VH-VL binders against Protein broad-minded (TBC1D32). Designs and how they scored, part 1

All scores and structures are predictions.

Target 1, 124 residues: Protein broad-minded (TBC1D32), of Homo sapiens (Human) (q96nh3r1119to1242)
Amino acid sequence: GIHPVYFCSTHYIEMLLKAELPLVFSAFHMSGFAPSQICLQWITQCFWNYLDWIEICHYIATCVFLGPDYQVYICIAVFKHLQQDILQHTQTQDLQVFLKEEALHGFRVSDYFEYMEILEQNYR
Below, numbering starts at 1 at the first letter of every chain, in headers, positions and changes, except where a header shows other numbers; Kabat numbers aren't used for antibody chains.
ipSAE, averaged over its two directions, is called F for ESMFold2-Fast, E for ESMFold2 and O for OpenDDE. V2 adds 0.75 times the mean of E and O to 0.25 times the DockQ between the complexes of E and O.
[cut] stands for letters that were removed.
The coordinates of atoms that the task and the answers printed are left out; those that the model quotes come from them. Centres of patches stay.

## First folded at step 1 (VH-VL)

Design a10 (framework fv_alextatug)
Fold by ESMFold2-Fast, scan of step 1:
Structure a10 (fold): chain C 124 residues (1-124), chain A 121 residues (1-121), chain B 110 residues (1-110)
Amino acid sequence: as target 1 above (124 residues)
Amino acid sequence: EVQLVESGGALVKPGGSLRLSCAASGFTFSNAWMSWVRQAPGKGLEWVGRIKRKTDGGTTDYAAPVKGRFTISRDDSKSTLYLQMNSLKTEDTAVYYCTRVGAYYFGMDVWGKGTTVTVSS
Amino acid sequence: QSVLTQPPSASGTPGQRVTISCSGSSSNIGSNYVSWYQQLPGTAPKLLIYSNNQRPSGVPDRFSGSKSGTSASLAISGLRSEDEADYYCAAWDDSLSGVVFGGGTKLTVL
């Protein structure tokens, strides 16, 4: 099931997204689709069916070695990666389908290490 | 099947105005972000500007050299993109391409063949 | 004066692997998707790579893209004479609120 960690992460994800990627947050708000909904799916499934196995391993290693907050920071990094696509999909139907049923093609955890470290520095 | 066809290119004197058109077919034009890219003779590609779809606010962005002189607009009922060019300069001489911005990822995935604009006295 | 930096030329022989670099900054390549375009002589540009490393339908897997930090690369494996063209990289620039192109690389197949 859903654990207390999910509730804390949900609030934290939405706070960070609003602060860090306000246009993406606005797109979700306008669509009526909560960004925490897709983040929950990614986190609880460990990005299974969303990332290649090697990137799933990088995700797990990052969370193990740098701490559980990085599960939130990687979700923000994914939104940063998909920013242009999200801004093109402001309708609820389009945005939900895009985020739930498309693979996160081209996302590499290593491309966003510095970005996530800055998030930890600014928002921890 | 998916196609963009530019028209309206001409020889124009400096200070003149010209309107380019781009007819879209084979896709739902109203769902696409559109842009204009130009290429001066023997030179590289230069982005002119873009227009978002109306559901995304229909806003426009322009490259610095054309800002305030060029206006991009769209007519979704006619599946047509426009570029209104005012206060033309000799450095605006180029082939102008109409492009579609890809829906799932940012990239200009469909290009027209271009229309030539020459600004000369 | 292009915002993104590409070598003006590159060359190879049939069957070789050639790589074309594209260097930018944190406001463009460092924070946004990179796309690559192929322009054959006398033709309109064609999208070759989008979202850093994705190929449109019809682009052979000999073409691949990558991005690291503020730089991107286009790799062409199994080079063929028909690959002789100008290649351009492009990315959105947050500080300019617009797309910026590289200066283009003329690839010659010897």
Scores: ipSAE 0.000, ipTM 0.532, lowest interface PAE 15.9, mean pLDDT 83

Design a12 (framework fv_alextatug)
Fold by ESMFold2-Fast, scan of step 1:
Structure a12 (fold): chain C 124 residues (1-124), chain A 121 residues (1-121), chain B 110 residues (1-110)
Amino acid sequence: as target 1 above (124 residues)
Amino acid sequence: EVQLVESGGALVKPGGSLRLSCAASGFTFSHAWMSWVRQAPGKGLEWVGRIKSKTDGGTTDYAAPVKGRFTISRDDSKSTLYLQMNSLKTEDTAVYYCTTEYGGKLYFDYWGKGTTVTVSS
Amino acid sequence: QSVLTQPPSASGTPGQRVTISCSGSSSNIGRNYVSWYQQLPGTAPKLLIYRNNQRPSGVPDRFSGSKSGTSASLAISGLRSEDEADYYCAAWDDSLSGFVFGGGTKLTVL
C-alpha cells in the first residue's frame, strides 16, 4: 500500500523552506533541529492533536483534491504562520519544545490557499 | 457575520485605570489571536499589543509605550477580549480598536468600530 | 514617529492611477508580509490588501499591492471620489516583536 512518507521528501521540504523562508530555515539550522522532522510528524499524524478537527478535515480535503504535494505546502504555510515565533526560539531545545507542544489553533488552511498555490506554481 | 464590539471607553484622569472590553461573534473566538490598535486624535494607527489563543500558549506581546502598564486578557467562554489600562497618561488618549489576526500575525482581518478613551485633568 | 515611512499625502483626479509607497527595513517589510488598510473619514480601518498583493472579498480590483525588498506600494487605478481616505501599511517587525504601521497617507481626489 501507499504510505504517507512515500509522498513526502525530506529534501523537498528543506529545499522549499530554504527558498521560501530563509530566516526560518536559518533558525532551524541554528537550533540543530531539522524542519523536515516536525513536518513528517505532522503529516504522518494528519495533524492530530495539532489542528482542530475542522482544520484537519480541510487539510485532508486539500490533499485529496489538489494533490499530495499539498502535504508539503501546508507544512511550509504552517512555518510562515509561525515565522515570528520560530525566529524567537533559535536556541536548540526551545524550538523543538515549542513546535511539538504548542497547538496550531491560530492556523486556518483557507488563510493560506493563495500562498500554497504560489508554492505549487513555483515548485511543481 | 463577524462582529467586534468595543466598550468601556471613558474620560479618565492621569494616573487612573480603565478596562476596555471587546465582544466577538461570528467566528471561533477561542482559535483567534486578538490585538488592540489605537489611534490618537488626528494621528495614525499604533499597535498596542496582542494575545495568542490558549492552545498557542496564551502569551501576550506589548508595544514599548504600554509595556508594564497595560494587560491584555481573554475569556473564551464569553468570546470577550479585555484591555486593562493602568497608570494612564495623556498620551494614551485615543480611539481603541480590537481586531483579529487570523492567519497568525500576518494581517488584521476584522476590526471593531472602536471605543474612545480620553485621559485629561 | 511611525516605524514605516509613507508620504503624508497623495492626490489624483477621477480615473487616474495613484500609488502610495511604504518604506521599511530588513526587520519588517524585508522579511514579513505587508498589509494595507483603508480608513474612511469617521470610520474604523478596513483591510484592503493582505499578504503583499491579495484582496479580500468585496475589495475592487482597482486596488493592488506590491512589494520589493524593504518597500511596498499600494496602487489605486480608476480613482473615484469615494476613495478619499487615509491609507496605512503594516507589517510585523522581528526586532520589536510587534506590528508596526506606516504614518498614513491622506488621499485627496481632486
Scores: ipSAE 0.005, ipTM 0.543, lowest interface PAE 13.0, mean pLDDT 83

Design a13 (framework fv_alextatug)
Fold by ESMFold2-Fast, scan of step 1:
Structure a13 (fold): chain C 124 residues (1-124), chain A 123 residues (1-123), chain B 110 residues (1-110)
Amino acid sequence: as target 1 above (124 residues)
Amino acid sequence: EVQLVESGGALVKPGGSLRLSCAASGFTFSNAWMSWVRQAPGKGLEWVGRIKSKTEGGTTDYAAPVKGRFTISRDDSKSTLYLQMNSLKTEDTAVYYCARDSYPTLGYYMDVWGKGTTVTVSS
Amino acid sequence: QSVLTQPPSASGTPGQRVTISCSGSSSNIGSNYVSWYQQLPGTAPKLLIYYNNQRPSGVPDRFSGSKSGTSASLAISGLRSEDEADYYCAAWDDSLSGRVFGGGTKLTVL
């Protein structure tokens, strides 16, 4: 069937990040590591090895019941959660290691439902 | 010290041509996106156009009033930006500013400006 | 004329707060970052605010920016005589594929 990644646009991810978290967007650009690249990796893997099983279930349920755009909104919510940490990782290797190996340990989908609803209202 | 210095402003007749230069120093010019902005006497700022770095494609964008008449180019070996103005009109009379589009970021703002060079188009 | 709309003038007295508005559309302010520029009489413009609300090094915190929908605002608190200048907002316009400026606001400190 239609793969979830088919509905993801690098432009859409970049646009939302630029509008909502301009300092994070700038930090990624300065590091040379594209935010859309990590988002697509998270989405393609359904956050496997990044989120606990219960949070992966919440991610899947959110996308099934609220629509495929929530794949992008949860990625923006993750960046919102990590904003201060990302601003301190300005080199490509440091930022990549941080995002892949430690950054998402404390993230909970339910903490960001209101934030994601606001993103949907503003950008849908 | 980061600096931009414009030159080449002159009095020219309508239909004439003129080339402006902007000498950059104190930063890696080759990585920067560069813009030209003009200001007619007693009027507000008007963006003329920009040129991206060669690593970002070296492409140009122009405001509608100058499109087809003006050409922006760069010489990275000389750290110099150019504005070639053809088919000049009296409406092109302005102080022309050279500006750096947010180095090394995405070109959403202009963080360094030159002092400007004056172009007067009159018969 | 200018694509973005600013009031042509604004005024205040020393120590007061003044706000300068900038109105656009979905193709410019609604979709892109807003920057603000200060132009003192007889000088070149200077970057005052970028990314809607960020200050470059050397700009005092009494200058602040905000954006809501298709409009932006510049606020100047603790107004001083040296703030007397022209202020311009700017944003990229997706429909025009170019940067657009507001018409400028002349701020007078009374």
Scores: ipSAE 0.000, ipTM 0.540, lowest interface PAE 15.2, mean pLDDT 83

Design a2 (framework fv_alextatug)
Fold by ESMFold2-Fast, scan of step 1:
Structure a2 (fold): chain C 124 residues (1-124), chain A 122 residues (1-122), chain B 110 residues (1-110)
Amino acid sequence: as target 1 above (124 residues)
Amino acid sequence: EVQLVESGGALVKPGGSLRLSCAASGFTFSNAWMSWVRQAPGKGLEWVGRIKSKTDGGTTDYAAPVKGRFTISRDDSKSTLYLQMNSLKTEDTAVYYCTTLSWELPGYMDVWGKGTTVTVSS
Amino acid sequence: QSVLTQPPSASGTPGQRVTISCSGSSSNIGSNYVSWYQQLPGTAPKLLIYSNNQRPSGVPDRFSGSKSGTSASLAISGLRSEDEADYYCAAWDDSLSGYVFGGGTKLTVL
């Protein structure tokens, strides 16, 4: 179950990623899988098993109080956090394993509030 | 090493059908978005269409001249890409290339097969 | 008729710098990355430039790409006889939901 009001367009995710993090967008293109697919997986699962419980609570609170578009802005913030690591994972399968198994363990929502606010100002 | 081998090109009459195959090796085919590109004799490159990986929805996009007549499909268990061509026209005469996105080579169409020739004439 | 516009031909002498232009619109070059392909006579195309200005391993730094607004350029410095080929620009087009190529430029080394 995903709540309908929180469903986001894959086009919106890809548009924002291309505009904000063009090298990351290119790296995903080279890898053979879409960044929007990964974002929708994270959103659909509410980052369950990707983020610690406290960070999942911060994610939900952010979306409830600031609006459903913040589910997309958080995904872009995750990619900004991982930009250097993504650019160094040259193998398609290695990048997928990294993003699925370990990449988000160091991510904290609160470190990126200002970044997400700027994304909202520019794109909402 | 990354290899793409196209096959199935033939001489076909207008209105006929033909299926092309592209055998992939040297990379994880199931993760790759695959495209077909064609080139008419003495002319430039023309993108035909693409198919996304199944994890990305397995959806297809087509250039306007082939939409409704051509179908792209894939068999990940065989690492093979297909192009089903129906209602062939003389304008479809071209060398058809299979292209891929590889982790070893940057870019959307970073490797190309040698092509397979399709001739549509009466 | 091609969606992206290139000059049909370009020429230079060994050692010169040659520039090939590619013109598009806001739905393609204006909003998406540009790639360049080299096609030597009788061979399949080869990726020369990706992401507007990046070179794959094995492509010499004599080749460079640039993009400004809805136009892109490929520059070839220190021109050599083996550079004689057809060159194509390409980009995704949002309005067509498809990848588009330029008409190609035949480069002659005199």
Scores: ipSAE 0.005, ipTM 0.519, lowest interface PAE 15.1, mean pLDDT 81

Design a3 (framework fv_alextatug)
Fold by ESMFold2-Fast, scan of step 1:
Structure a3 (fold): chain C 124 residues (1-124), chain A 124 residues (1-124), chain B 110 residues (1-110)
Amino acid sequence: as target 1 above (124 residues)
Amino acid sequence: EVQLVESGGALVKPGGSLRLSCAASGFTFSKAWMSWVRQAPGKGLEWVGRIKSKTDGGTTDYAAPVKGRFTISRDDSKSTLYLQMNSLKTEDTAVYYCTTEFRYGSGSYYMDVWGKGTTVTVSS
Amino acid sequence: QSVLTQPPSASGTPGQRVTISCSGSSSNIGSNTVSWYQQLPGTAPKLLIYSNNQRPSGVPDRFSGSKSGTSASLAISGLRSEDEADYYCAAWDDSLSGPVFGGGTKLTVL
């Protein structure tokens, strides 16, 4: 089968983000937009409209073969990829609009495999 | 893996009708925007038309040469796209490809997944 | 009648760099992103570049795209015999409410 879409704990997402990318966590807090909201949007839609089809396939394969927690690890990897851009939106109310409207340009799942393996080792 | 397989291509006489099918697999077809693109022998690519997902309105758009003669429809329960061709002309002779249309971010647009094509020949 | 203008042919030798141009107007390339498609002889087109300069997984970094004003370019460095193909540019056209293609460029590796 088809890999089911799982709902992730909002607490787990926010705990990981705060521990790994504290400046990104602070940017979300200042914007009034919860990082778990965008993560659940991405997961629920399987990154439809955010990643190209090949990267969506890599996302699904990663979660099927390595386990459902990788849904969260990929979200954290996306935040790491976008860290510079997110920090540029810290003082604006448009962070939610930016994350909703912008494609995840240049994001490749394979570029973050080592990063995600470290997340799994430290938090699983 | 994500795949599109076209079928229904045939030799038909001018004024005839033909229905093409495109079977989709490996992705959430119901969320995808789908297109038909054709290529006449030895010529370039020409867009025929598209259909949006039902959640995005389910609307269709057509290129001027086929508007009023061709109809695009979809059956999400069967993950299948259709092209109904009426009042066929010799100028409609082409290989017909179905594609997924992807739009995200600042209006980025591309056709990611392509089928192998099905050949339609309109000749006496 | 292609809406976007490409040279009908281009050529190069192995190891060289070739560029393929694509010219449009304000209603298409001037307002929207450009994608490029590679069609090997006897096969279906394949997405090569999207959003002006992005590569799908599996496309080598020898292929790159750029856009300036109403024109776009595809660059192929380290040319190889297997790059011999037809190359098409495409962009959304606001006035036509649909994508438009270039006429295609046949790349020959000498």
Scores: ipSAE 0.000, ipTM 0.522, lowest interface PAE 17.0, mean pLDDT 82

Design a4 (framework fv_alextatug)
Fold by ESMFold2-Fast, scan of step 1:
Structure a4 (fold): chain C 124 residues (1-124), chain A 126 residues (1-126), chain B 110 residues (1-110)
Amino acid sequence: as target 1 above (124 residues)
Amino acid sequence: EVQLVESGGALVKPGGSLRLSCAASGFTFSNAWMSWVRQAPGKGLEWVGRIKSKADGGTTDYAAPVKGRFTISRDDSKSTLYLQMNSLKTEDTAVYYCARGLPYYDFWSGYPMDVWGKGTTVTVSS
Amino acid sequence: QSVLTQPPSASGTPGQRVTISCSGSSSNIGSNYVSWYQQLPGTAPKLLIYRNNQRPSGVPDRFSGSKSGTSASLAISGLRSEDEADYYCQSYDSSLSGYVFGGGTKLTVL
């Protein structure tokens, strides 16, 4: 089942994605796959099997020190990182498989600190 | 400005050993994942193996035909990649290229080899 | 034997559009990015396309890549004599834990 805190985040993830990355949101809408579904998987697993251990530690530290809303901001940062790949997988009709089965290669939490701070300023 | 230069190719007899070297310049070698790729005369490209950067664990992976016979190593202080080839077979006859991987984790993405050397020729024959 | 399947040859005349196919499976192209390499006669391979459809600096826009399911394609528009080369697709294979190449396609400009 979905934990109550995850449930509260799903609507926020979708609204924020629509505002910040409208082409990515459109790609999900066209695919019939909800972006919140993959975000919940990432959050529930603490990015286990998606990020290496050091980046998982950075994810946890970020959320502990800056607040639980950064779980959402990190998910948006991941979509920002994968934007071009997501748009390509809309054309291949395998977006869900790509996001569930491929790991987040090259994603570093620290590369998106400024981006996430801007998200917090605009949406908190 | 980035460049890779292979050396060490030779004619060797079956069962012999040979070490290839690849000298890197123009980039921070220590950050790069490095691969060896070979091409038999008149044939296509075949991946031999790779070594990750030390920051990413410094581990090696090999294609099945060479596993247990070939060893990849690196010396970051000399910006040099090595391929130690043991128990050579006639099927190992090829031009051997070293190639740079991108500085990202590549085990999901099929990330490209963006810089290649000119190759060094290994011939295994009696 | 190559893991990814390409036609052994392709041909076209100057100015035409040529496509080269690359077929794989769910463990490689179906789950991972595709790169393409150009090998001019007597030279080392050169990266032509990465991440399915991205061009490195210096690669003309007449070269393009695409991916659909477990297959990928390289398209060359406005074909020129200097495009005569061998072309290789490449991906990562999760079941083999390694990189895999296509067998190569020799492109002849007639």
Scores: ipSAE 0.000, ipTM 0.525, lowest interface PAE 18.2, mean pLDDT 82

Design a5 (framework fv_alextatug)
Fold by ESMFold2-Fast, scan of step 1:
Structure a5 (fold): chain C 124 residues (1-124), chain A 123 residues (1-123), chain B 110 residues (1-110)
Amino acid sequence: as target 1 above (124 residues)
Amino acid sequence: EVQLVESGGALVKPGGSLRLSCAASGFTFSNAWMSWVRQAPGKGLEWVGRIKSKTDGGTTDYAAPVKGRFTISRDDSKSTLYLQMNSLKTEDTAVYYCTTYLGFGELSYMDVWGKGTTVTVSS
Amino acid sequence: QSVLTQPPSASGTPGQRVTISCSGSSSNIGNNYVSWYQQLPGTAPKLLIYDNNKRPSGVPDRFSGSKSGTSASLAISGLRSEDEADYYCGTWDSSLSAYVFGGGTKLTVL
């Protein structure tokens, strides 16, 4: 199985990504760009300039009502949403530029509630 | 470009054994979960089993019809997936596809499929 | 027999909308995400829809998926002759600890 880990957020993010989206984790490895780096950027900025204001409000509400660990679960949900695009950006600079510079078009927090609940159940 | 190429399909008599191989390229095989899916002539798709990455335990799961007879294994140094088939029955006759397995276990899907390799079990 | 139930055939004319159903239970569709696979004659299956309603890169938006309770549906709008294929739904079954497919639907474009 998958063993839960209760270390710093960077280890937690990378463990969850590897377990949940192994080919996405592989794409980051091939690119030389750590997935925790972009996740921490998203979290510290509350997805400002990445998500529409309405979705930022949903992000905040989700973390307030369901707990701060959902900050990480939403990051994994974003990677799931972008999975096909990420797999096309296996070159080092392409993936970093794509994730850092482009908006997360089409991502809706509500589309991933069931997915995040399962993440919480397995990794709490 | 992500590619999967199966090989090893052959004509075998009932009770015989056969090993199939799947060569993977274009992604980091060692981090991927992999599966085998088969399709009998003129019939639908049937899942055979899956294998997790070694870092996720390297455990295997099998569909009931093949449990105890088939074994899935992997060689990460060669980016190759294997299916060892023992005690073959005529109902094992099918095209065997190698697939990647993406996402969380119970929420996973088969993303990339190989072209398949044909196994015929006949007396 | 298949754990998931699909109609064995479906048909339409070019430009029409066709819907293919997939029925299961709480141990599969009811609690897990559904995927759809397209198999063109003489070829290997291709992922068409994943996570109930998501399209892989390169799949046109004419294809859409939905899920309600223990049932899922694939909708094909603006039907074209090249859509003639076998379509399979698939999901994880928690009771069987196995991935299960529907029996497949042969779509004919008349």
Scores: ipSAE 0.000, ipTM 0.538, lowest interface PAE 15.5, mean pLDDT 82

Design a6 (framework fv_alextatug)
Fold by ESMFold2-Fast, scan of step 1:
Structure a6 (fold): chain C 124 residues (1-124), chain A 121 residues (1-121), chain B 110 residues (1-110)
Amino acid sequence: as target 1 above (124 residues)
Amino acid sequence: EVQLVESGGALVKPGGSLRLSCAASGFTFSNAYMSWVRQAPGKGLEWVGRIKSKTDGGTTDYAAPVKGRFTISRDDSKSTLYLQMNSLKTEDTAVYYCTTHPWGLRYMDVWGKGTTVTVSS
Amino acid sequence: QSVLTQPPSASGTPGQRVTISCSGSSSNIGSNYVSWYQQLPGTAPKLLIYRNNQRPSGVPDRFSGSKSGTSASLAISGLRSEDEADYYCAAWDDSLSGWVFGGGTKLTVL
């Protein structure tokens, strides 16, 4: 199956999403599309084709210096960034296309660094 | 410029009610968590309660001394925070400040100048 | 009483370094960021330090913060007469699901 590291991070992401962004968690639940599916794609590809190269470098540096849990916190930060857009995509296929093709354009890791550190303090 | 302006402070008898307002400008109010903090004459700061942004559930938390008597609400269309105070007691006499937690971050960024509530007969 | 413990007063002379302590527990300072607020006489509090040791724009580098375990400290170097004020520490408390403040420290510049 799924590699144990990715599986563990995926479960943790959904637990955090429910606690931190309950409306986003509810929207994914209602759509029938698990947020873990897109997070697995982001993590396994190191955000290749989702983030610009400079932002991928920031992602890698963050995980190296602050610890592997930050791969989870960055996923939550992405959902925080996209909260309004996710709530507006009521159909599963529209949500999937949005997250794959459009959603991460313009996301900057540095804009959410403080938010991620608060997640670490609250959940680690 | 980021500004907060409290209003509504008055002299009220014990058991009475009062509503305070806090008008916000210069920032995206809808993204901020908001708190009320009070200070009794010659005493220190005491947190009253907070309200989360609507996107984070719009839920409220209160300090034990005011729970069940005070209600915090917000109107994002008017960039205004409210504190409804019921069953007022003499120990509620204080200057009431509103303050911001940008994006829900763990600090109180901007403070208003305060509005004075006096509860006495 | 306040949940976080600060000395009620502190004093120094111009140019001196003074330190104000703030002690809490695992549910507040031990688990969460500490912020500090300056209150000049007759004015509203002003954010002085956030995230344990960060300064907002406009706060001089004479002010610094630190945190170790369940305690935090505010240091003021090059003390000036205009630093005479009340200083408060604050942190979120997980057990109370609320913000808690220190009792405040009145700093007198002699």
Scores: ipSAE 0.005, ipTM 0.551, lowest interface PAE 14.4, mean pLDDT 85

Design a7 (framework fv_alextatug)
Fold by ESMFold2-Fast, scan of step 1:
Structure a7 (fold): chain C 124 residues (1-124), chain A 125 residues (1-125), chain B 110 residues (1-110)
Amino acid sequence: as target 1 above (124 residues)
Amino acid sequence: EVQLVESGGALVKPGGSLRLSCAASGFTFSDAWMSWVRQAPGKGLEWVGRIRSKTDGGTTDYAAPVKGRFTISRDDSKSTLYLQMNSLKTEDTAVYYCTTGVIYSSGFHYYMDVWGKGTTVTVSS
Amino acid sequence: QSVLTQPPSASGTPGQRVTISCSGSSSNIGSNYVSWYQQLPGTAPKLLIYSNNQRPSGVPDRFSGSKSGTSASLAISGLRSEDEADYYCAAWDDSLSGLVFGGGTKLTVL
């Protein structure tokens, strides 16, 4: 089940997603698949099997130096990176398969530092 | 270097049609969400509508007063945005501004980064 | 009438701090980001603030934005004569599926 620490983050993740990427939020809502579910998977696994090793190192370094809240901001940045692909996968099963199996190839943490800094300033 | 230049504004009779163009330069137009905003003489700003980049679905949204009468389109090969205005009414009289969301962010927030100087549309008999 | 409510006018003297309010509802400011635009007399509007409180390059730090609940405000510190302009707030409205502007505030530097 979802533990209390994750429970608090799920509401925050979905609120952020609605504010930042309303089309992505709508796609998840229409699919019946909660975006917080995949975010929790990414966070609990430290993106193992989702990001290449160098990007996992950047993820860990970002959280160490900028704070644990960046776990959430990186998840939102990932959705920004995948926005066009997510909008093409509106069916629940198709979206779930895409996010779990087709990986986050091409995502670079450094491309989204400015984006995440703005998220921190507005949602801290 | 980043520029938006509107053209096509004219005097049109009620019920007429007009097409506005916006020539963009100095940025990657195909990645940009583009919008039209208008301002009636001596009045405030009014959002007309927007078009997303093709990578974000290329979909359009319109303000209620223009929905069904106005159509926004884009030609990425020419870096040009269009506003097709049909069934024009006197309340459509305004300066029409072309805007983009490319310059200051990745476009994750919806705002008007760069504005053209506007083109004037007058609807009168 | 505008969906977002701004005072129609504001005034100050050089060096003073002036604040312009923008009031909305849960469907617009309460759920979405606020941007602010400056329109100098006879010119096109210019982006002044985006994402509630961010400044684009070229906008001096004496301009700042804030948001609380369903309201936002623009603060101008060290007011100068060249700040005399119309100021507009804007936010996406979920119920209208469109962007809405405030009615504008004419700032006069006395």
Scores: ipSAE 0.000, ipTM 0.544, lowest interface PAE 13.6, mean pLDDT 82

